# VHH binders against q9m2c9: the designs that were tried, part 8

Target 1, 358 residues: q9m2c9
Amino acid sequence: MACIVEDPQRAGQSNETQIALISGVPDDISKSCLARVPREYHMAMKCVSRRWRDFVCSDEMCDYRNEFNLAESWIYALCRDISGGVFLHMLNPFSSRRSWKRINDYPYIPMREGMGFAVLGKRLFVLGGCGWLEDATDEIYCYDAAMNTWFDVVPPLSTKRCYFACETLDGKIIAIGGLGLNPNAKRTWDIYDPLTRTCKSCSDVNIVPEMEDSFVMDGRIYIRGGVGGSSTAVYSASSGIWERMDDDMASGWRGPAVVVAGDLYVLDQTFGAKLTMWCKDTRMWIHIGKLSQLVMKQPCRLVSIGNSIFVIGKDCSTVVIDVENVRKNKMNGVMVCSSIPKTWDDDIDVISCKSVAI

## First folded at step 1 (VHH)

Design e9 (framework vhh_8emy_2)
Fold by ESMFold2-Fast, scan of step 1:
Structure e9 (fold): chain B 358 residues (1-358), chain A 122 residues (1-122)
Amino acid sequence: as target 1 above (358 residues)
Amino acid sequence: QVQLQESGGGLVQPGSSLRLSCAASGFTFSTYAMHWVRQAPGKGPEWVSSISGSGGRTNYATSVKGRFSISRDNPSKTLYLQMNSLRPEDSAVYYCATSLWEYLDSGYFDYRGQGTQVTVSS
């Protein structure tokens, strides 16, 4: 049976009749029951009725699943192919059959360098970027993971940006710095609020124009950029103040970063691939281990789910590293506990990866 | 093969001082952070102190801060722990440990030395 996926912007259309979700059952009880169905069956549920589809795609469904502690994190990889086409690959890491699946949906997303990739709730955002011969853009593309569809119209950023820090914090997307013909990009940052669909610009002298990497930890945004990635800064959202990063902490930040159970992990890809952890208690970097080029194809991207780090190679080949024992100070602290095969598209390149909980 | 050889332990009175040494071989000593870990009879290992590869950064457990000093001599590949104002609760086997670059099924602490016994008599 074919399931009809509706435009997220049209999802709010009223139902023709005031029919109960489940005959003879109050809607509140029906919604509680539907919310407990595993995520893998949500597509089938959308085929039952318009009311079921509307509920499954709603924020109310997500609220119930979060309340019941049933949300499942799936991984989304923003990829490009040999033709420069941009698309999403999706992975359910908890399925018995773990394989990457391409999301074949419109619209076409132009291939751009320095794009931001961010997650808020059930939605994925692709922001900004530039072409090799094109200036920076303010365009935003939005994919709704519950509806499995792209939005037709998304309000742009206030400032055209590429090679900027892009993080989510306190229910908002924060785009910091970047390059472009607009001089305002260099020292500004945008706060994009999807609830109001508004964009607010701020400025600070400590913002460097070109960002290489960023991560969020303990309510703060850490950024690294400038010549040779030598400039670091920390933004505190609660205070609105930019601070200096610990020099010893900054010295070990030489690749993609991910936070697992409050601890920072960095994959140093400078001379091979080396997983390291910042130990807050000792205030030192701990070298965990190396990843062979036979195992992973660089550049790799990182996503964390629970106590696991998903290392996603250029070709979507993925290894899963359980780091629970590192936190428990065991002598044998980490292991590659599983691997996930690459996609059938041999000439793809992973740009960015995020997890989306539904 | 990584080899760590601890020495300098002994029986001392409360309030005394001891300096522990760890001779390292089998890896590029100056590249790795070094740690002192102790284990008292019937208890699990307790982290005591750490020092960065360059020696520019040190950190200490709250129980020893202000009494113990960690240092290293990279040319001689030796780690030191200066223990002052020793207390009976400092009695333990002291192990030298390092963070090693190994396959991901290996731990980040390797205290493969035999340790050195420190006994602080009352």
Scores: ipSAE 0.000, ipTM 0.176, lowest interface PAE 16.0, mean pLDDT 77

Design h1 (framework vhh_8h5u_2)
Fold by ESMFold2-Fast, scan of step 1:
Structure h1 (fold): chain B 358 residues (1-358), chain A 120 residues (1-120)
Amino acid sequence: as target 1 above (358 residues)
Amino acid sequence: EVQVVESGGGLVQPGGSLRLSCAASGFTFSDSSYAMGWYRQAPGNQHERVAIITSGGSTNYPDSVKGRFTISRDNAKNTGYLQMNSLKSEDTAVYYCARVRGSWYPFDYWGQGTQVTVSS
């Protein structure tokens, strides 16, 4: 095994003087220096000493990196295989030759349908879900991307739910609606705070059951669900009220959605696969480009990093679309694409994808 | 020195039961900073978490063993246990006991393991 495991003194009191992070250098300066090391080297840094490992895994490291504007967004895909195993794949978009890599940790997540997947800070959360012989659950599992480790125990949701909307907003995870044993589950939402390890339940009569898609834009959670995906709803976190979605905007929401610099992009999968953007000023959908179904296995998931949209297929094969010209209003309908191959020749199912900044 | 020693493995028929033991030295399972877990590895497979028990007594199990396996500990003997009932051929693996530092690391210390074989 690598030099990652600590051997601390078990007695709560120690008279030992803590060893400096870097000999002859004050710890505050050392931490500033260590925080500037690119994320790809953080695993190697954890092998230098226990103090380096503790710092690299700490919230203090994340605070320094955020302060210095050094945080790197990497993509995590929650996947399952045909044997029912649940695991994570990771993609570093900053590497010169991008490739998906399986996370080598012990998955302690049951295979379920309709699970929520959310990111908060350096942590990924898997929430809820149901099975053929298992009713909806309230269980939560957590993966820490800085430590590359699954958490042992996480407090549950207030309500058992599956096929619900799951988004992060204002430092909390919001789980909205869905199906469960509680007949009012479809009219409730949970606000989970991982810092306090508490979950608050709220209710409203206007919530749609069985959610298909959701996204966050301008401090609001947009939800699509119900029979054939025909029902939409908008939750405003600042006001705590439910709003009606623009009918023209809703009519074009026919596939996975992602927000890039305040603009909504949707991969319309109704007839082939075409990327479209919602123009707020004209209230019209703009056609950006078309993707071949021969190279993209549906259903696809979308993740944005900077000016790029990562279209992740069911088999983890990925197409990268640069939308900088669209964002700069210089040229609509022109795409610059690259591709990232799948990791396996097996049948796999990409459940959800999120980016985590460290 | 800090170490764990697993015992209680063996050959058993499908539907049978086994009780595994984990004896710790150089640390105490009652230490609130640490949890205790059981892990397994079958040939050709990755390590799998089987059961975890916290210092406060809270337990967690994956669906593959939930309802069949029970983790416990005896703080006076500084020993952990895994009671395995209704064993299946897919439970065949080397079982490891480990000290786990809460949510931060998979385990701090890893034993040599004990082989469990369920007849095919």
Scores: ipSAE 0.000, ipTM 0.141, lowest interface PAE 19.7, mean pLDDT 75

Design h10 (framework vhh_8h5u_2)
Fold by ESMFold2-Fast, scan of step 1:
Structure h10 (fold): chain B 358 residues (1-358), chain A 121 residues (1-121)
Amino acid sequence: as target 1 above (358 residues)
Amino acid sequence: EVQVVESGGGLVQPGGSLRLSCAASGFTFSTSSYAMGWYRQAPGNQHERVAIITSGGSTNYPDSVKGRFTISRDNAKNTGYLQMNSLKSEDTAVYYCAKYFRSGWGPYDYWGQGTQVTVSS
């Protein structure tokens, strides 16, 4: 009766599919306008209408923003808490108030070791891994950064794996080697295409079994594994050819690696934290500078955005290094550093970090 | 989740020996996917790796301790060890157990509160 609250939106529901995105404006022009809005406002745009939400979450908007150089790379950190719960932290590096924010949507993922973490377009993938009482898994979990939600169902890998190389190349996720109940897992790699939801398995008897680290450079996947990180290999995804890694290059790979503008950087964690760069011309490692151990809690993860390297510590404390001058001079460049503080809470561990462009 | 207790530290003269122990509960050192190792931190210095042992028994040491330190593990006792011989004043530090991804360059955790080693002149 008198206590009935009329829903103002109910009368409009039958015409929702026919309404214009912006009243009096053609939809193609409206979409162009909406796609140009900075990423920080996209969540608020989803609250305007279902048609706005659908467009903001769509591949159409993502493709438009990418085509017109409007896409913004934000950093996502896969973390665990003291109970073993798995969740994401997110950082907008372009915000004047740069701070890590926890994402509230948690999957029911058990804590696993040796998981792969990969990005394709607007989506983050968590693949494989093993538990304290679990053998290797083929399970995949997917987070959509435009929707800000985890998918309920994702098709699995073709092979159960943990401690494997996991990289994105040519629009696909490539999972190489690792450990599993299948004794041949260490000699196989899976090419996973999330757009078609298909997985192809390949094999070669000469691949490095257990993976510690990997990076993508010049259309190739570089992998390191085995005892003391002594085994290296290079995979060309386009040709399927395995190559030997330069021995001098491999000898300097003593920590997490990142590629910035076609150049390889490694955070050498032997006796502290030293940023080094591989000079292709001289075939020598160049010492760029040292990072303070008081600021960086190991193990560190590296993410590149533009000419900047984000060194993310175990607790999400972050050092930002501008290497533009290093890139231009290569031999005598100077680092420019800034920092992004962690919250006072030390009870979380960073597992992996990736950037997602939207 | 995992508990680790380091022990065996103390005061020793240069040229002396100590054996450090790392007792684990909540997991077993026979887990094939993980290496275990020892790190140390001296006052004013950074943490440094001093020894690693893989699940298969392969060991690795930096030049500063090679030939003097020996890492081992006893899976039956669920205990790791660091045998330190010919100790030098430069070896003075707090020593920590760590879980490593196989090689020591991957994901790792310090498993305990550490044990103090002091080498006096």
Scores: ipSAE 0.000, ipTM 0.120, lowest interface PAE 20.0, mean pLDDT 75

Design h11 (framework vhh_8h5u_2)
Fold by ESMFold2-Fast, scan of step 1:
Structure h11 (fold): chain B 358 residues (1-358), chain A 122 residues (1-122)
Amino acid sequence: as target 1 above (358 residues)
Amino acid sequence: EVQVVESGGGLVQPGGSLRLSCAASGFTFSDSSYYMGWYRQAPGNQHERVAIITWGGSTNYPDSVKGRFTISRDNAKNTGYLQMNSLKSEDTAVYYCAAKPGYYRLSEYDYWGQGTQVTVSS
C-alpha cells in the first residue's frame, strides 16, 4: 500500500509546519490519540505525513507512551550469516503471527567478536569488539527502533575493549573490563552517557579481568569472568563500590542469566538444559524445569518480557516459558511453553539479543 | 535558522549522470548533531531513502542504488552532493535533501528541502 504523499517542500521544525496533524482536531488531542496506537502500526503511521513521522519518532510520543504504560517490548537479535554479514532480526511477541523478521536497514558494521550490547530507551547500542585483523576497538554503533535507522554519529568509548561486561544502569551504559590495547583495560570501566555524549573512565583493582557474562538486579551489576567463569564480582550503584558475590548464588550461575520481576533465572546448560531460579528467601537454587537439547541449538540467549522468558537458540528458534505460576506458587518442575520457529535463513547465528520498549 | 536547499535536477537520458547539490545554512557538516540524507518519491510510490552520510563520513545506500549513487559533502562549502550514475527510468522522482539530528536529545528537529525533479527518459 502506498503511503499518503507528505509535503517535505517546506523546510522547518515539524511542530512549526502549520499543518494540522488531523484535520479539524487540535494538535494536542491528535498527539494523544496517535500515541495510543499499538506499536505494530507505527511504521504505517510514518507513511501518512512528515508531521506524523516526526511525532512517531519523537521523545514526546515515547514519553507519553511510557507515562501511560503503553510501551511494548519487542526483541531484537543481532545475527551473522556464513559470509560474516551482520544484520538484525526483530520479533513482535504480541503479534498473532509471531515470527522473526529481518530488518532491511544495514550500515557497514565490521564483523567483530566480543562486542557489547546495550539498550537505552528506544535505542540499541553495539560497542567495542575485536576482529581477526583488528585489535580491540572503541567504536559504537546505534540503532533507533522508533526511526528504524542505524546511526554512525556516536562518540567512541574512552578505552578500546572486547570481551567485556556491558550493562545499562541509571540511564547510562557501563562497560566493564575486557581485553584491549590499554594494559589497564581489565581493571577499568567506562560510564557512557549518550544524551550528553560523555564517556568517563574509572578504575578499581578488584575488577575481575576477562568477562564472560553479566546481569543487572536490584541496582547492582553482577559479573562473571576469568577462565571457566571462576571469578565473580558485584558493582553496587548506590555505594559505588565493588562487593563479593554470594558463593552459593555464584555456584549456580552455570549458563545464561535473566532477571524476571526481580528474580534471577539461569539456564543451566551443564549436562543438559534446565531452568533454575535463585530463591532470595532461602538462599538456594530451585529447579524449575528441563528443556530438550534436541529443540534448542546451543548457545542460547535469554530475554524477559513481563512474566515470560524467551529462550533464543543459535538459529533463532525460540521457546517461550511462562514463569508467572512459578513466581506465585513457588512451583517447581512445571512450565508452560510455546514455540516460535527459526527464520527461513538456514545459515545464521545469533550473536546477542535485547528487548527495546516503544 | 537551519535550512537546506536542493539544486541540480533535470532531464537526462537512460545511462546518463546527474549531480544533485544540497546547500546547508544555520549549521556545519562538522556539527555532530546532524546527519544528511537524500530521499526520493515518484508519483504513486512511497518515499524511499536513497543515501545517508553521517558527520563522520559513513554512508548507507539501499540495494536499488548501491554502486550507482554516491553521497558526499564539502565541509568548506557546507554543501552535500548526490552523484547519480547509470541512471534508469525507475530513478525518475522528486529528490529531497534532509538534515536530521543524530540523537533526539541533541536536536529534536529535522530540516527538509523543497525537492528537485529528476526525469530519466529518451
Scores: ipSAE 0.000, ipTM 0.181, lowest interface PAE 14.8, mean pLDDT 76

Design h12 (framework vhh_8h5u_2)
Fold by ESMFold2-Fast, scan of step 1:
Structure h12 (fold): chain B 358 residues (1-358), chain A 123 residues (1-123)
Amino acid sequence: as target 1 above (358 residues)
Amino acid sequence: EVQVVESGGGLVQPGGSLRLSCAASGFTFSYSSYAMGWYRQAPGNQHERVAIIYSGGSTNYPDSVKGRFTISRDNAKNTGYLQMNSLKSEDTAVYYCARSEYLDFWGYGMDYWGQGTQVTVSS
């Protein structure tokens, strides 16, 4: 039904039906109410009306939820199946039945090795990569977790890369090193700002050519890699320069790393499987606990949410470790474990995992 | 006011060629700072991407037009182009020029759209 508003100066100017978000309630109050609804109900809210869907998918709602500490972090795993198909699995860690769910929106993403996986706000990015018959690429693909859809157009990287470090810092994606047709790519990094479509390329002799792992801690990006041995470097965002990593800290980085409440944890895969933590005060690695070899179905990925570490195996089977007591006691914390089974699909490989807060 | 205007559409025989132009006007800006794309829409279909050129000069095409269509731009003139060769009947559609200042989109995510230009491929 069309709404016609008459004005002596501008008769017939309005030809649309005006719709309030909630009948009888001002939009500002309605938005406050909608933004406080738990994330698990957001899909149902999108079915109420176009205006509800637009608000639920908007940056306005996400900003409100972040400002009032309402945002919930869910885990997204980029997976491939035996046919070479690429898809996302998603885990709501706050659900009473913690289970991985396959996302049914299929992107047109070629299966590539050495891809980067990054998160900015509510969006997941898949960057770069290579194949046996394909040189390194600069292509980027994006999934919007609020809309639950892939976008078919994203500006590319300035440099074609595979097997590179990929981290987000200060609203930008930083792609470091890796292999590519350009022989200088291995000693460069790109700062990709998708909002301004700017890709700044820099170089430094301290950058390792092939990356195995990276993490962000205290405004710095730590990287590990190198041909024929372990090599580490630290990028300082505040100074814009590359620093040498503490030797004692680097010596304990023997597996996947994750940061929980400002503390570095590493799942050490040498001589079995054990979780370790870097103690900044003593500059020593502390043994937290041992894990089953089956949890260490390599390569495994680590994601942190709150005071929990999610150890995600190659088949998506997951162990959840609560390290709150470790944080409080520093050296004598108690490790609490629970498990989440893999999905019924037995032939998947996890490529990368990230958390997205909405 | 930023706007884009398409030109160069028309009627061609199968196997023929057309060159579409996209002129930007309004605030002074360079296409080198933005992504510019060509989209098409046939009756009853959603918008589909035909070509895109990014700020760094990289291009992308769907398999249906790859090797036949070429996107380019003249940054000094704020003008983009789509060279269409070996045209087929299924290329018949309204072609839109679009520019985006934001990251992601699915057909409608472009910040600025033209009014479209009709391309008809028939004998």
Scores: ipSAE 0.005, ipTM 0.178, lowest interface PAE 10.4, mean pLDDT 75

Design h13 (framework vhh_8h5u_2)
Fold by ESMFold2-Fast, scan of step 1:
Structure h13 (fold): chain B 358 residues (1-358), chain A 120 residues (1-120)
Amino acid sequence: as target 1 above (358 residues)
Amino acid sequence: EVQVVESGGGLVQPGGSLRLSCAASGFTFSDSSYAMGWYRQAPGNQHERVAIITSGGRTNYPDSVKGRFTISRDNAKNTGYLQMNSLKSEDTAVYYCVTYGWDSYEFDYWGQGTQVTVSS
């Protein structure tokens, strides 16, 4: 079954007029110069001309910035406000003006629980979910972070699901298991491939577990599920088969997980809040440090950028932890590099967080 | 400098109608990066979102005003509107026009507010 996502940028590109980006300067030199402008000024650049706007929003701009090692990872939080509206908050973690800010809203995103949140390139995807009186949905919503536009029509998933594992791996979105009207949903997974513009459904009666939590590491999707979160499984994207998770590794997975420079970190919230790291060499969990539960509102979400872990509380209050030296030197203790205050809107609920590099 | 100015508030009887206007300066509503919304604050309460309209003209409303309030924008006049019908005493508040940009560090701007009072 084909699952096609409309691309507003592609519809406009073929009709672009041939006008110089900068009068008296060849376009290749102009593009090189524009690509070096920090991301915080890209909105102002879009106001200069239609051609500058089109370039700033283009894949070509992203290609230049990646080539020059200038891409900046910004954090996007999917949030619900007091009126029940679903929206995105954005944070530039490298700005001196580090504060959470609201971006343009989609006219109607239903108030749903158990939604998937995924990133592919410069696009954010919100998938599935359910309500108290609404069964699981197959709806997908897509936001382009460079164009600052929601796609008006996005084809649905092949299966209605909520409370499922949702990860990106090898340029694809993989939605695994979950709940829905189809009792076999927990034995299926959907793969969305943007290159082919298709969604395909897969199933395995004996292997796919019930989902609660997931993360990607070393080309594999790690999943925790089942009663009390006690069951684990590993999906290998390269082979398309399910593998067994290391039992010692699984025993320490007691909270939100994040991978930093190939190493797994877990914020263990079982008895207080403590950051732990899985040491592959010794096959043991290492206690990194304790975090104050009085400052961070649970449940927390984790996002990694470079060698830093961003611990994002329910109200978007954020603590930044640098783990580069902890990892390299096996140091005891947590190095908190900075904090970012909560949003001015005190009664928000953070659903999920992802980073987008532009 | 980016600025928004509200107008059109006043006193109205229950069941009546009012149209609020929001005049923008320092940016154009035809810019695809700008959305506009209306928030309200009644005495003793937090700010509540009433309506949002995206740069593409798509709208969103909470259940408390859905079907009664309509947000719109005129990009040529750089003006946004909130049409309020079937007004209730619970709609009494100061109404604020807010603009959002994708780079919200510079473009999360609030107006001064306009008072709406629904009373017999």
Scores: ipSAE 0.000, ipTM 0.200, lowest interface PAE 16.6, mean pLDDT 75

Design h14 (framework vhh_8h5u_2)
Fold by ESMFold2-Fast, scan of step 1:
Structure h14 (fold): chain B 358 residues (1-358), chain A 123 residues (1-123)
Amino acid sequence: as target 1 above (358 residues)
Amino acid sequence: EVQVVESGGGLVQPGGSLRLSCAASGFTFSSTSYAMGWYRQAPGNQHERVAIISSGGSTNYPDSVKGRFTISRDNAKNTGYLQMNSLKSEDTAVYYCAKGRFYLGSSWPYDYWGQGTQVTVSS
């Protein structure tokens, strides 16, 4: 079998707007049918025709799949090799053939530390960072997961940053604090809107300059940073106001954090790996279970999909934890787990992980 | 108006080499706003990027071709090239040259594509 993808700008190409998506079927019905095809077949669908490819890559299909609860969350890991090359690995966690696969498209990203990694819709963003011989940058790189392609041109941040908090909220990327050449950068945040391609900078004296970790919960961005990761702060995006974090809550934030169904989970990596959950009602941390250090290389990254936490080790070795019982019966939860083998590539380090729903 | 024309494809044995050329008209490769890239389409696969060169000369390659393929351009001749060494059967595809800027919000990686040139690697 052969597959030929037509390109709309290729010489001699026919105008396919005059041809039905599916012969004998109205386009609106055809689109609803195509949008219901599982994500794993979307690559093959792009090979059928230019019109199918355009629809599969479109916001229209993405919006339809989200509206009808058809969207599938896949995990993307931003990795570097020993030469400092930056690339993506991808995992379909619900496939019977689940395994990490490398994406064979590299961005023009120099070797950098302290980069931000964020997701909006079907797109992954890599922001800022600094190099051994380079000060902080304002550059942004974007990968479109539906098109499987990096963008060549992305508008920059308004402020050069590295080691900053980077989260998405209300359709915007918020980059908070960090280090940079501008003395005021340490006390600023950028609100980046990819739809309008605008970047607004704000400032507040309460911002901790160097950030280690962050998460979004209840419309707020929680950040941990400063010397030894001992300082915490909360940003309310709706009001633009900085709030104080609960001291008891902050005391248990000793590793990567993830929010599942409105509850905060932290993997405490101080001695081995222990999964804990913050109970809002009692204002106490609840111990969920331990993970074997022999299976996972630290530091680990956490991604939530549905009622599951994906614990991704430095080498992409992955443990999947089902927290449905913990969520419903917090005092009597049972830790149920399964594993996904590490990648064949032993010379990689995971920088950050995010899920992208398509 | 604006055109790109690929050439240099053909039949070659595994381990062989080919040099593809992309002749451009209606624009210049030296423009700071443009990038040039090579894409391929194999039977059963989507278009994939195999090499890109920025207006400043920075290059980028996926792991599958890194170390084997080299992209370059000659601004005086307004021509881009893809040098392909150590060819494998997996490299069999139609190769396309594209120019332009793939910017946030665009639906396509480049403004213009050529008609393509067939590369077949077989014993």
Scores: ipSAE 0.015, ipTM 0.322, lowest interface PAE 7.7, mean pLDDT 77

Design h15 (framework vhh_8h5u_2)
Fold by ESMFold2-Fast, scan of step 1:
Structure h15 (fold): chain B 358 residues (1-358), chain A 123 residues (1-123)
Amino acid sequence: as target 1 above (358 residues)
Amino acid sequence: EVQVVESGGGLVQPGGSLRLSCAASGFTFSYSDYAMGWYRQAPGNQHERVAIITSGGSTNYPDSVKGRFTISRDNAKNTGYLQMNSLKSEDTAVYYCARPYEYDSSGWLFDYWGQGTQVTVSS
């Protein structure tokens, strides 16, 4: 039986040569050494050789860096411009050259409203959304932050959704609720597993169709939606059950939320910008500080790294708040803040922000 | 502020040669901290990668210029170079000196600071 014979020249050029990563050094030791190099130099490392590039881009590199507790969190902002483009902006917050850098628009992501934005490991996912002349979509776009590459093919969600809650929990992306012409999207959630490329659909009466905000804390997903953001619910991953949110806790959730060292912070954007923290011990909201509307353009997004909250304005202007003194109950009434200026393109609007550790 | 000044462009006949230079100013540009490269843009086209040189001296070229272009640098003079041989009409573009910061499915992305230098290959 004759089959189409593979090209012998192509077979001969497929990675048959074991070239040492570092001359005179065993590969396991070389990989350990390369993994300890700060993330800002990873681009230079990718230029040294194909083997260095392949290692730097690999899951093995990430495994070493996690084992050595060397992973660095960089901030990625999903942005749109007035020309109809959707793209990623990236910030290394600890660099001496702290400035937002635009990642290219390939593949072209259609301009949609109500898109989900999630991080899983080293990958960023853009999910769903609805368009100008289109109902909700099930399309997913994936960017690998270690490879700096968009994936050509990503399996879709099982349900078309827009204006839904999108969070990562237990190695999976969870898409909750949303709007669309498909009634099955209402009061359902999808659990997307990128390892198996499967999407499992579930339903619960505590899920409201339109979501405004969500956050993850202590293995639970908190959601807020409905008329005036008055409907809240909590999903517990360990039990698989939807529970009622504490009414006092819910009453203070008046803007974007972020978790720092296990504590919930909310930027209350009603009539100005006020940072508040939920005190678990006293079960009360405490005032942390006020931020100037002249410095930050609303709506703002929040990202936490270490003991710092990054407040990212609509134009990508960023204010950094150190909450370590608040956390240690050594408040002197003054917050140490720094700022990172916006990009010069005034046509950029921030949709969502996430941090990616590599 | 980091600023790079590209020079050496001009009008040349097909099959001719040009040598481009990239000089850093306003900041001591350290090639030891990252790679350096050249990329070009013709009217109506996106920026195209031309050549990369690493801190260790390793070089990379796309197939469109491989064997015709040679990138080099002088760290002591804080200057990069692009030697362009056997020029074709398709090489007509504004050439920029840049730092590769990321890559995607289309290749290397560059963060640049210069205004570029025009190369025109015409008979």
Scores: ipSAE 0.000, ipTM 0.116, lowest interface PAE 19.9, mean pLDDT 74

